VHH binders against EKC/KEOPS complex subunit cgi121 (cgi121). Designs and how they scored, part 107

Target 1, 174 residues: EKC/KEOPS complex subunit cgi121 (cgi121), of Schizosaccharomyces pombe (q9p7j3)
Amino acid sequence: MILPLFPETQVHVFVYENVSNCAAIHEQLISQNPIYDYAFLDAATILYKKQVYSAIIRALEDRRDEQMKTKTIHSEVILSLSPKTEISSAFRQFSMTKKSKNIVVVKIDSKLTEEEEFERLDKLVEGNRVEFSDEELQKLIDFKVLKKNYKLDPSTLENPLASILSSIALRGYS

## First folded at step 13 (VHH)

Design yh11 (from yg3 with S56A; framework vhh_7yz9_2)
Fold by ESMFold2-Fast, scan of step 13:
Structure yh11 (fold): chain B 174 residues (1-174), chain A 120 residues (1-120)
Amino acid sequence: as target 1 above (174 residues)
Amino acid sequence: QWQLVESGGGLVQAGGSLRLSCTASGFTFSRYAMGWYRQTAGNEREWVALITKGGATSYADSVKGRFTISRDNAKNTVYLQMNSLKPEDTAVYYCTARGWDKYYPTEDYWGQGTPVTVSS
């Protein structure tokens, strides 16, 4: 996808369900293996495509403005999903863990086409690729996790989109 | 504080072999993934090889099958065995310990580098 504010930045987002090798992937992520240079998110935390795109845009803005708080653009995407600027908290809340079953994977600044990234990533992830759509994400979300991560009350759980996007966009101001 | 000290570089003929060593001090070596990068004058550092805390290894396509990374936790040392060397392998080789704090990546530790020159 092309982002209007960052038209030269290549962005690819992939969704995998029923992943059996999350422990092996996690070991590679902890080791910062360059082959695994993606943002690996727990799908239990992602409800909307716009949620992911908002975090990507915020990360790209922080990179443009030389205000990144984390080591890489992919780690900045993970931080940007959190309503707080606390790095440890953001990774605990949104990153894939050894016990994850469904994941969302983000690649920024790919030198490869989307098809080539699919081929590469399918070799790393032992799971079923599904469409990156609100419909598929809705099947994988854990509403208790979402409520906790974004501090949603019962009245906002029926339509949380605006609250989530506001939390991502206004991080550090409230 | 922490240190990473590389050794074993030098001049070798094409087709030859070298074994690089990197000894760590000032941190708990066994808890870190270790890697090798290389740099040619005027170019960015490129990744060569990685070994995880658990011993799993990964290699750049350009060196796969020729280079072997290994570690000895008792000696706080990571090694790079370089076989079938090519002139294109000429570079300064850097070892690194991959920074990680419980949940997130932190700054890496880097050595000063050891030069490798491959001629024919």
Scores: ipSAE 0.706, ipTM 0.884, lowest interface PAE 1.1, mean pLDDT 90
Fold by OpenDDE, second read of step 14:
Structure yh11 (fold): chain B 174 residues (1-174), chain A 120 residues (1-120)
Amino acid sequence: as target 1 above (174 residues)
Amino acid sequence: QWQLVESGGGLVQAGGSLRLSCTASGFTFSRYAMGWYRQTAGNEREWVALITKGGATSYADSVKGRFTISRDNAKNTVYLQMNSLKPEDTAVYYCTARGWDKYYPTEDYWGQGTPVTVSS
């Protein structure tokens, strides 16, 4: 897809459930294998499509402004999901781990169609692709983790999206 | 204090073979993935091969089937066996170490490079 604010950048997002090889993928990420040039997110931490898109936009803005805090645009997406400024915290909060079972995969600057990108990614991920939708994401979310990551309380749980987006947008601001 | 020293480069005829070595020091070699890149004048550094700390290997399409990356943790050395060399393989080859700091990737470390020239 093309984001209106960044028409020159093609973005693809995929969701996988029941992934059996997250440990292997994680090893490749640690190695910074160019073949694995994606943002691999733990689906347990993602509730909304807009949450992901907001992080992508934030990362792209950082890149545009030459203000990226991380090495790659994909790592910047991970950072951008977090209300915290610490990179390690952001990755701990939102990045896929070797123990993850469900993941959200983001590709920035894709030169391929969604289907072509899927074919490439499908060789790397051993799991079942599901639709990137709020409906599917809510099946995979761990609300305990979500509440912790964004410090959600009873007053914000009625509209968690607003709180999440605010956290993403205001990261680094007091 | 991290140091990578490449060796094994040289002149070879097309179809020939070379074996590059990279010896690491100043860090725990076995904890890091190692890789090879190559670069020609005026161009960006191109990824060639990578081997994880667990021994998993990957290659650029242009060298797949011809190049083999391996490592010897006891010697803190990573190798690149290059077979069926082509003139387009001519470049300066660089060794890299890639690490992970707890939850996020660290910067790459590079050697000085070793030149490989493949003549027609």
Scores: ipSAE 0.029, ipTM 0.425, lowest interface PAE 2.9, mean pLDDT 90

Design yh12 (from yg3 with S56Y; framework vhh_7yz9_2)
Fold by OpenDDE, second read of step 14:
Structure yh12 (fold): chain B 174 residues (1-174), chain A 120 residues (1-120)
Amino acid sequence: as target 1 above (174 residues)
Amino acid sequence: QWQLVESGGGLVQAGGSLRLSCTASGFTFSRYAMGWYRQTAGNEREWVALITKGGYTSYADSVKGRFTISRDNAKNTVYLQMNSLKPEDTAVYYCTARGWDKYYPTEDYWGQGTPVTVSS
């Protein structure tokens, strides 16, 4: 996928359910294995495609403006999901953990087609690929976690997308 | 004070072997992943191999089957056994320790490098 604001940057997003090897993947991530150069998100924290895209765009903007707060573009995506400025909080809130079962995987700056990237990633993830859609994400979300991460209340739950996007966009401006 | 010191580089003929060593100090070696990179003049540093704290190994495609990364936690040392060396393997080889701050990646630590020259 090509984002209009960043035509030179190809992005791929994949969703996996019933992943059995998250602990193994996590060890590779904390080792900063170049083969695992992705943003691995806990699907329990993701409700909308636009939530992911918004975070990607913000991360790309940060990179463009040389204002990245984290080491890599993928870690910046994770940070960008959070309404908080603390990197550790963002990772704790949104990053895949050893206990995760369902994940969203983001690749930035891909030089491969979506199918080629999938074949590569499929060797790393032991789970079932599902469609990257609001419908599928809705099946995997933990609303308790979502409410906590974005401080959603009954009034904002009427339109959670707007609240989430606002939180992402306005991080650091409160 | 984190420190990495590489050794074992030198001149070798094509088809030959070298064993690089990297000794670490100033941090708890066993808690960190260790890796090897290489760099030629005018080019970016290229990843070669990685070994996790758990002992899982990974390699760049260009060195698979020829290079072996290992570690000895008792000696705070990571090794790179390089077999069937090619002229294309000529580079300065750098040892790295992956920085991590509990929840997120931090800056890597590097040695000063050891030169490897493979003659045809």
Scores: ipSAE 0.574, ipTM 0.837, lowest interface PAE 0.8, mean pLDDT 94
Fold by ESMFold2-Fast, scan of step 13:
Structure yh12 (fold): chain B 174 residues (1-174), chain A 120 residues (1-120)
Amino acid sequence: as target 1 above (174 residues)
Amino acid sequence: QWQLVESGGGLVQAGGSLRLSCTASGFTFSRYAMGWYRQTAGNEREWVALITKGGYTSYADSVKGRFTISRDNAKNTVYLQMNSLKPEDTAVYYCTARGWDKYYPTEDYWGQGTPVTVSS
C-alpha cells in the first residue's frame, strides 16, 4: 500500500487471528529486538481500516514535522491511535499484550514487498492470517475495550467511525 | 549504581571458539532482557543476539547456527558461545541489558566492550 500524501512511504498492514505465541512476541518487543520492528496492535481495539490509516497518517505527519513523541515510527503509530499524547496510556490501551489472541501488525518504511513481509511475519507469528478488511476487523473487535479507549457514549456507539477518527486527528486538544 | 562487566574476548584462529561472559550488578538481572552487539571501527553497532527474561532467544542471520546466547540468573551472567569463528566476526563485543517501564521501553545499559580478533 502507498498513501497519496506520502507516496515514498511503503505501508503494509497484516491481521492475524488465533495467535498462540503472543507472550513470546511481547517479550521480543519489550527487549527491543530489531527483527520485531513493527507496530503490534491488539485487534480487540481496532474496528475500521480507516482507524489504522488515520493513525499511520498522523504518525507520518508528526515525523515529517519533526514532532514525534516516541523513539520509532511504529511506536508513534501506537501513540497516534490514542485520543491523548500519554505514551504509557496509549501502549496499555492499544498494543498487543501477552494475553492477546488477535493482532494487527503495521510495517512502515518496508524495503520488502508485501509478499516478502508475509513470509517474514509468518515465521514470527503463530496464527492464521486474515484479510485486512472492515468485515474481518469487526469479527475481532471488543466493543467494551473500544468504548473505554475512545470514551464513547451510547449516542455514538451506533456509528462510532467519525468519533474515532476525530479523536485520532485531534489528539492533544481533548 | 549499575555495572556490566564483560570478559572472555581475545585472539583466536578462524574455525576456533570463544565464550564471552557479562556479569551484571546494581539492578534486578532476572527482570531484564540481555543482548550482545558488536562494532568495528567506523561502523554502526550491529545486533548479534538477544535472550529475553523468559528465555526466548534471537540471532542475527550472520551468526545463526554458530553462536548461542544463554543466561544464568543465579550468577547474574549472560553468555555468548561463539563457534566456527570467521575473520569477519572480528569486532568489539558489547553486552546490553534492556529494561521496560510498564508498557514502553526504557533506557538500556551498556558494558564497556570486549575485543575479539579472529585471525585468518
Scores: ipSAE 0.125, ipTM 0.547, lowest interface PAE 5.3, mean pLDDT 86

Design yh13 (from yg3 with S56D; framework vhh_7yz9_2)
Fold by OpenDDE, second read of step 14:
Structure yh13 (fold): chain B 174 residues (1-174), chain A 120 residues (1-120)
Amino acid sequence: as target 1 above (174 residues)
Amino acid sequence: QWQLVESGGGLVQAGGSLRLSCTASGFTFSRYAMGWYRQTAGNEREWVALITKGGDTSYADSVKGRFTISRDNAKNTVYLQMNSLKPEDTAVYYCTARGWDKYYPTEDYWGQGTPVTVSS
């Protein structure tokens, strides 16, 4: 996928359910294995496609403006999902953990087609690929976690997307 | 104002079948995904199955191939057909609603539950 504001940057997003090797993937990430150069998100924390894209855009903007707070564009995506400025908090809130079952995987600056990238990633992830859609994400979401992460309340439940996007966009400006 | 009423639970032998029903009121049923959870004493509620407003279904691995979730919007009812029941399926089963207007299950979005006991 090409984002309108960043036409030179190709982005791919994949969703996996019933992943059996999250612990192994997590170890590779800790070891900073370059083969695992992706943003691995816990699907339990993701409700909308636009939530993911907004975080990607925020990260790309930060990179463009040389204002990244983290070391890599993929870690910046994870930070960008969070309404909090603390990197550690953002990762605890949104990153894949050893106990994760379902994940969203983001690749930025891909030189491959979506299918080619999938073939590469599929060698790393032991799970079932599902469509990247709001409907599929809705099946995987933990609403308690979502509510906690974005401090959603009854007044914002009518339009949680607006609240989430505002939180992402206004991080550090509250 | 939201109300969910589960029914259909009971005692069944291993290998047997049950069909649970959940009737909803107080909200526009067709706008919401519906789900089943189960809970044993002292444990967290476990997700069992979900059906979207569009009719797409998903299941926990532990029940795949044995349980089937379905809905009847005209009756404001969601069903859980449970086949090939096992003792480990013993729990209180709860119905919940997920939707674009209200995503978070609160005490108002849960039914009283229906107990299912599977004997060996």
Scores: ipSAE 0.000, ipTM 0.223, lowest interface PAE 13.2, mean pLDDT 89
Fold by ESMFold2-Fast, scan of step 13:
Structure yh13 (fold): chain B 174 residues (1-174), chain A 120 residues (1-120)
Amino acid sequence: as target 1 above (174 residues)
Amino acid sequence: QWQLVESGGGLVQAGGSLRLSCTASGFTFSRYAMGWYRQTAGNEREWVALITKGGDTSYADSVKGRFTISRDNAKNTVYLQMNSLKPEDTAVYYCTARGWDKYYPTEDYWGQGTPVTVSS
């Protein structure tokens, strides 16, 4: 996908369910292995495609403005999902863990096509790839986790999109 | 204060071998993934090899089958065995300990670099 504000930036997003090797992937992520230079998110935290794209846009804005708080654009995406500016909190809340079962994987600035990234990721992730769609994401979300991460009241939880997007866009400035 | 000290660089003929060593002090070596990067003048540092705290290894495509990374936790040392060296392997080689707190990436530790020159 091409983003309107960043037409030169190629973005790929992948969704995997029933992943059996999250512990092995996590070991590679904490080792900062360049082969695993992606944002690996716990799908329990993602409800909408727009949620992911808003975090990507925020991370790209911070990179453009030389305001990144983390080491890589991919870790900046993880931070940008959080309504708080605390890096440790964001990673604890949104990044995949050894115990994750379903994941969302983001690649920015790939030198590969989307099809080539599919081939590469399918070798790294032992799970079932599904479509990146609101329908598939809604099967994997944990509403308890979503409510806690974004401080949603019961009335907002029935239609949380605007609240989530506002939290991402205004992180640290509201 | 932390320190990483590289050694083993030098001049070698194409087809030859060198073994680089990197000894760590001032932090708990066994807790860290260790890596090697290299840099030529005018270019960014490029990744060469990585070994996790559990001993799993990964390599850049350009060095697969020729280079081997290993570690000795008792000596706080990581090694890079370089075989079948090519002129394009000429670079300054840097040792790194990959920074990670409980949940998030932190600053890496870096050595000062050791030069490797491969002549034709």
Scores: ipSAE 0.670, ipTM 0.875, lowest interface PAE 1.3, mean pLDDT 90

Design yh14 (from yg3 with T52S; framework vhh_7yz9_2)
Fold by OpenDDE, second read of step 14:
Structure yh14 (fold): chain B 174 residues (1-174), chain A 120 residues (1-120)
Amino acid sequence: as target 1 above (174 residues)
Amino acid sequence: QWQLVESGGGLVQAGGSLRLSCTASGFTFSRYAMGWYRQTAGNEREWVALISKGGSTSYADSVKGRFTISRDNAKNTVYLQMNSLKPEDTAVYYCTARGWDKYYPTEDYWGQGTPVTVSS
């Protein structure tokens, strides 16, 4: 996928359910294994495709502006999902954990086609690929976690997408 | 070959000020974004401030309005002016350099760190 604002940057997003090896993946991420060069998100924290894309765009903008707060573009995507500026908080909120079962995987700067990237990623993730869609995401979401992460209340739950996007966009502007 | 040397840390009372410096050598300073991070024992390093190659600045919410990052390319030095210090600011402060190839980040480099202790 090519983003209009970043035509030279190819992005792929994958969703996996019933992943059995999140703990193993997590260990590889901690050890900074280069073959795991992806953003691994807990699907329980993701409700909309636009949420993911907004975070990706925010991360790419940060990179463009030389304002990345994290070490890698993929970690920046994780940070960009959070309304908080603290990296540790963002990772606790949105990153895949050892206990995760469903995940969203983001690849930035891919040199491969979507199918080629999938074949590569499929060797790392032991789970079932599902469509990256709002319909599938809403099946995997934990609304308690979502409400906590974005401090959603009854008034903002009327339009949670708007609140989430605002939180992503306005991070660090308070 | 690459070297970042932090200085300026020390003991200060709450409400006081410190100015940290980081001097770079072994690379073209002006081509890199520079930043400050801090770390306490048992915790991950947290981002404090960043200044781009072009001079754009950003800050963590916890330090906004109190800290100011700046750079002097002629001296290969990045600074962190810390005002209105709080005990919560106690940490080892690390300088970082990040290079970009076009819009792609390259290697990340760190200094040895300088300790800052803010007493109540």
Scores: ipSAE 0.012, ipTM 0.238, lowest interface PAE 8.6, mean pLDDT 89
Fold by ESMFold2-Fast, scan of step 13:
Structure yh14 (fold): chain B 174 residues (1-174), chain A 120 residues (1-120)
Amino acid sequence: as target 1 above (174 residues)
Amino acid sequence: QWQLVESGGGLVQAGGSLRLSCTASGFTFSRYAMGWYRQTAGNEREWVALISKGGSTSYADSVKGRFTISRDNAKNTVYLQMNSLKPEDTAVYYCTARGWDKYYPTEDYWGQGTPVTVSS
């Protein structure tokens, strides 16, 4: 899972609930405003910290191996959450939308500390920051969305971690 | 097919002003966010300003308060009004249309660049 060259990469993950300005943020994301250079995920799609870290690791592996399929490392994180290599599907399934209420924000290659990134994001996101923890994520997940995105049956939905991680790791290898 | 053509660059004294224009053809201009980047020899392109399709504007800290980005959708043109110019603003200025395919970012469109030289 963890490769020796990854310790040099700074990674921060933030969670916001009750975000009131998702439409404004989404407009900036479509515009590819450099101020908004983060991966903005819909928290309805994220159940575990390990899910996010697995996608980050996969994106960093693809960048290291010069095999990125998307324009930026942050876009590659979004793609890497999907069990398929189809870019449009991944963004439809995992990216924040105008109607999102809770979001997970990932920053890779930050030149700032976690506290400095928080101060910067707090100016962009009108919502309440919560801890990036399995406990907080489980309050924000939509199990119908999770089931659809990872094609889980009812038996795996009761304990989906292994299935989710396998789907991320085996993306493109069926 | 598509083109972005910059104009309005030149030589100006410190404290002076220039207005850059960028005219687009071959795509639906009104559907794209438009931006300006600049580059000095030996350095990577640096973001300067952005205007969304809805008209919201953003600026790099180094130019905020001095530069104004605007657009005229009827003319398929984006503008950069540069006031209070400094020698450090000397660069080749590039116009861009930010590539977007309904759900995700795609390759940007770029102009050929217009040089700006600010003398002291």
Scores: ipSAE 0.724, ipTM 0.891, lowest interface PAE 1.1, mean pLDDT 90

Design yh15 (from yg3 with T52D; framework vhh_7yz9_2)
Fold by OpenDDE, second read of step 14:
Structure yh15 (fold): chain B 174 residues (1-174), chain A 120 residues (1-120)
Amino acid sequence: as target 1 above (174 residues)
Amino acid sequence: QWQLVESGGGLVQAGGSLRLSCTASGFTFSRYAMGWYRQTAGNEREWVALIDKGGSTSYADSVKGRFTISRDNAKNTVYLQMNSLKPEDTAVYYCTARGWDKYYPTEDYWGQGTPVTVSS
């Protein structure tokens, strides 16, 4: 996928359900294994495609403006999902954990086609690939976690996307 | 309901210039990034230029320094000024509207295309 605002940056997003090796992946991330150069998100925290795209765009903007708060573009995507400025909080809120079962995986600056990238990633993730769609994400979401992460209340639950995007966009501007 | 209409294509000699226009209707033009792509028979559409809603521009390497994209929100029109044209620029040029708000994407829309032929 090519983002209109960043036409030279290829992005791929994958969704996996029933992942059995999240703990192993997590250990590789902690060790900063370059083979695992992706953003691994807990799918329980993701409700919309636009939520993911918003975070990706924010991260790319930060990189463009030389304002990244984290070391890598993928970690910046994770930070960008959060309404909070604290990196540790963002990771606790949105990053894949050892206990995760369903994940969203983001690749920035891919040199491969979506299918080629999938072939590489599929060697790392032991789970079932599902479509990256709002419909599939809705099946994987934990609304309690979502409400907590974005401080959603009954008034904002009617249109949670707007609230989520606002939270992402306004991070650090309150 | 969304509509894009390209114009300005034609035959031109190498080294010549053309100015393409794309007029949009059916949506709030100023909210969307606009772009130009080109396509030859049997090939995929190639990105040429993009201008976002803020007026920032981007170009493919093959056209940098020769092409200029611009927009007139009052006229709901995006332009592509093509200078120093080469035979390699021969293609059908398509206008696109990408409904990106700053932080999230919408659907892409395309025009019918306008043919550009550059003779050697």
Scores: ipSAE 0.005, ipTM 0.217, lowest interface PAE 12.3, mean pLDDT 89
Fold by ESMFold2-Fast, scan of step 13:
Structure yh15 (fold): chain B 174 residues (1-174), chain A 120 residues (1-120)
Amino acid sequence: as target 1 above (174 residues)
Amino acid sequence: QWQLVESGGGLVQAGGSLRLSCTASGFTFSRYAMGWYRQTAGNEREWVALIDKGGSTSYADSVKGRFTISRDNAKNTVYLQMNSLKPEDTAVYYCTARGWDKYYPTEDYWGQGTPVTVSS
């Protein structure tokens, strides 16, 4: 995928449903195993492709401007999904947990092709890969989680896209 | 304050073996995943091996089958057994303790590095 202002940055996004080994993956993330250097998101928190892309763009902007608050670009993507710059809250809200069943996986600056990343991730993730599309994401979202994470009113929950994107873009500026 | 002290580096001929040690103090060693990285002049640090709190190990493709990482929690020490050494393994080797808070990665602890030179 090509991103405005970051045309040379390689970005791959993968969606897996019915993942049976989230506890094992989570243990590798805690160990910071470089094989698992991806942003592993709970799909219950992601409603739109644009939501993920906005977080990626924000993370890349923060890296460009030497303003990253977290250790890696992938952890910065997780932080960037949150409307606030509080690291612990962002990870609690958006990161995959041992109890997750559906996940969104982001890879930035891959030295591998998309095909090679598929092969690698298929060995790490025990689940069914589905298309990264709004249609597939909307089958996996938990609207109660979404409402809580973005502080959505009942009226905005009917069409939350603009509110979510504004929260990501204006993170830290109210 | 925390400290990681590496030892065991040196000069060895291709095909030979070395065992690196890294002893930790100033933090609870058994709660940390431990790793080894290496760096050649002009390049970023490259990951070599990792051992988690439970003793599970992971290796970079370039060292699989030749290197073995292990730990001794009673001695607060992590080891890297390097067998079948190649000139390409010449580097400064760093041990690291992988920082993690309850929900997110924190800063790692790093040793000063120990040089390893493998001659042809």
Scores: ipSAE 0.601, ipTM 0.849, lowest interface PAE 1.7, mean pLDDT 90

Design yh16 (from yg3 with A33S; framework vhh_7yz9_2)
Fold by ESMFold2-Fast, scan of step 13:
Structure yh16 (fold): chain B 174 residues (1-174), chain A 120 residues (1-120)
Amino acid sequence: as target 1 above (174 residues)
Amino acid sequence: QWQLVESGGGLVQAGGSLRLSCTASGFTFSRYSMGWYRQTAGNEREWVALITKGGSTSYADSVKGRFTISRDNAKNTVYLQMNSLKPEDTAVYYCTARGWDKYYPTEDYWGQGTPVTVSS
């Protein structure tokens, strides 16, 4: 995928369900193993494709403007999903944990095609790849987690897209 | 204050071996993953090998099967055994310690680097 404001940036997003090795992946992530240089998100926190794209765009804007608060672009994507700029909170709320079952994986600045990244990730992730679509994401979301992370009221939960996107775009203001 | 001290670099003939050591002080070594990177003039630093807190290892494709990373927590030391050296392995080798706070990556510690020259 090409983003309109970042046409030279290659972006790949993958969704895995029933992942059995999240503890092993997490160990590699906390070790900052370069092979695992991706944003590994807990799918319980992601409802829409646009939610992921908005976080990616915000992270790329922060990198362009030399305003990144985290060490890598992939960490910045995780931070950018949060309505607040507090790093620890964002990672606790959105990143994959040892106990995660379903994950969303984002790769930015890949020098590989989507197919090549898939072959690579398929060796790292022990789970079932599913389509990155709103339909598949809706099967994996935890609405209690979503409500808490974005501080949604009950009426907003029925159509939360605009609220989520505004929270990402206006991070740190609300 | 923290410190990483590398040793073991030098000049070696192609096909030879070297063992690099990196001794840490000033932080709890056993809580950090340890790695090796290398850099040649005009190029970005490239990753070579990593060993996690639990002892699992990973290698760049260019060194897989020839290099072995290991650690000794009692000595606060990480090692890189370099076998079947090639002229392309000529670089300055850097030891790294990579931290993680409960939720996010912390600042890396880096050594000063040790030069390795492999002649034909």
Scores: ipSAE 0.384, ipTM 0.731, lowest interface PAE 3.1, mean pLDDT 88
Fold by OpenDDE, second read of step 14:
Structure yh16 (fold): chain B 174 residues (1-174), chain A 120 residues (1-120)
Amino acid sequence: as target 1 above (174 residues)
Amino acid sequence: QWQLVESGGGLVQAGGSLRLSCTASGFTFSRYSMGWYRQTAGNEREWVALITKGGSTSYADSVKGRFTISRDNAKNTVYLQMNSLKPEDTAVYYCTARGWDKYYPTEDYWGQGTPVTVSS
């Protein structure tokens, strides 16, 4: 898909459930294998499509402004999900771990169609692809983790999307 | 060949100040964003401060209000003024230079690092 604010940047987002090889993927990421040039997110930490898109936009804005804090645009997406500026914290909060079962995968600057990208990614991920939708994400979310990551309280839980988006947008602004 | 040389690290008491310097050579300094990262044993490098080629600055929350990044293009040098130092600031501090092609980062250069120890 194309984001209106970044018409020259094609973005694809995929959701996988029941992934059996997260540990193997994680090892490839640690070794910085270029074949795994994606942002791998733990689906347990993602509640809304807009959450993901907001993080992508934030990362792209940082790149545009030459303000990237991390090495790659994909790592910047992970950082952008976090209300914190610490990179290690962001990765601990939102990145896929060896123990993850469900994941959200983001590709920035894709030169392929969604289907072509899926075919490529499907060779790396051993799991079931599901629709990237709020409905499907809601089935995979861990609310305890979500509450912790964004410090949600009873007042903000009434509209968690607003709180999450604010956290993403206002990170580093105090 | 490219080179980044950090200096200014050392031992300082809590509440004290240090000024780190990083001098670049072998590339066009003014075309690069400059940054400071820090690393402790067993942990990944953490972003501390960044200054773009245009002079825009940003800081990690943990150092905001205490650290200041600046650059002197005439001297090919980036600075990190660290005030009100805390024991938790103890780390090896690394200078980095990032090149850009349009909106895409190209190459990253790193210094050898300078150790900073803040005693209680």
Scores: ipSAE 0.367, ipTM 0.734, lowest interface PAE 1.6, mean pLDDT 93

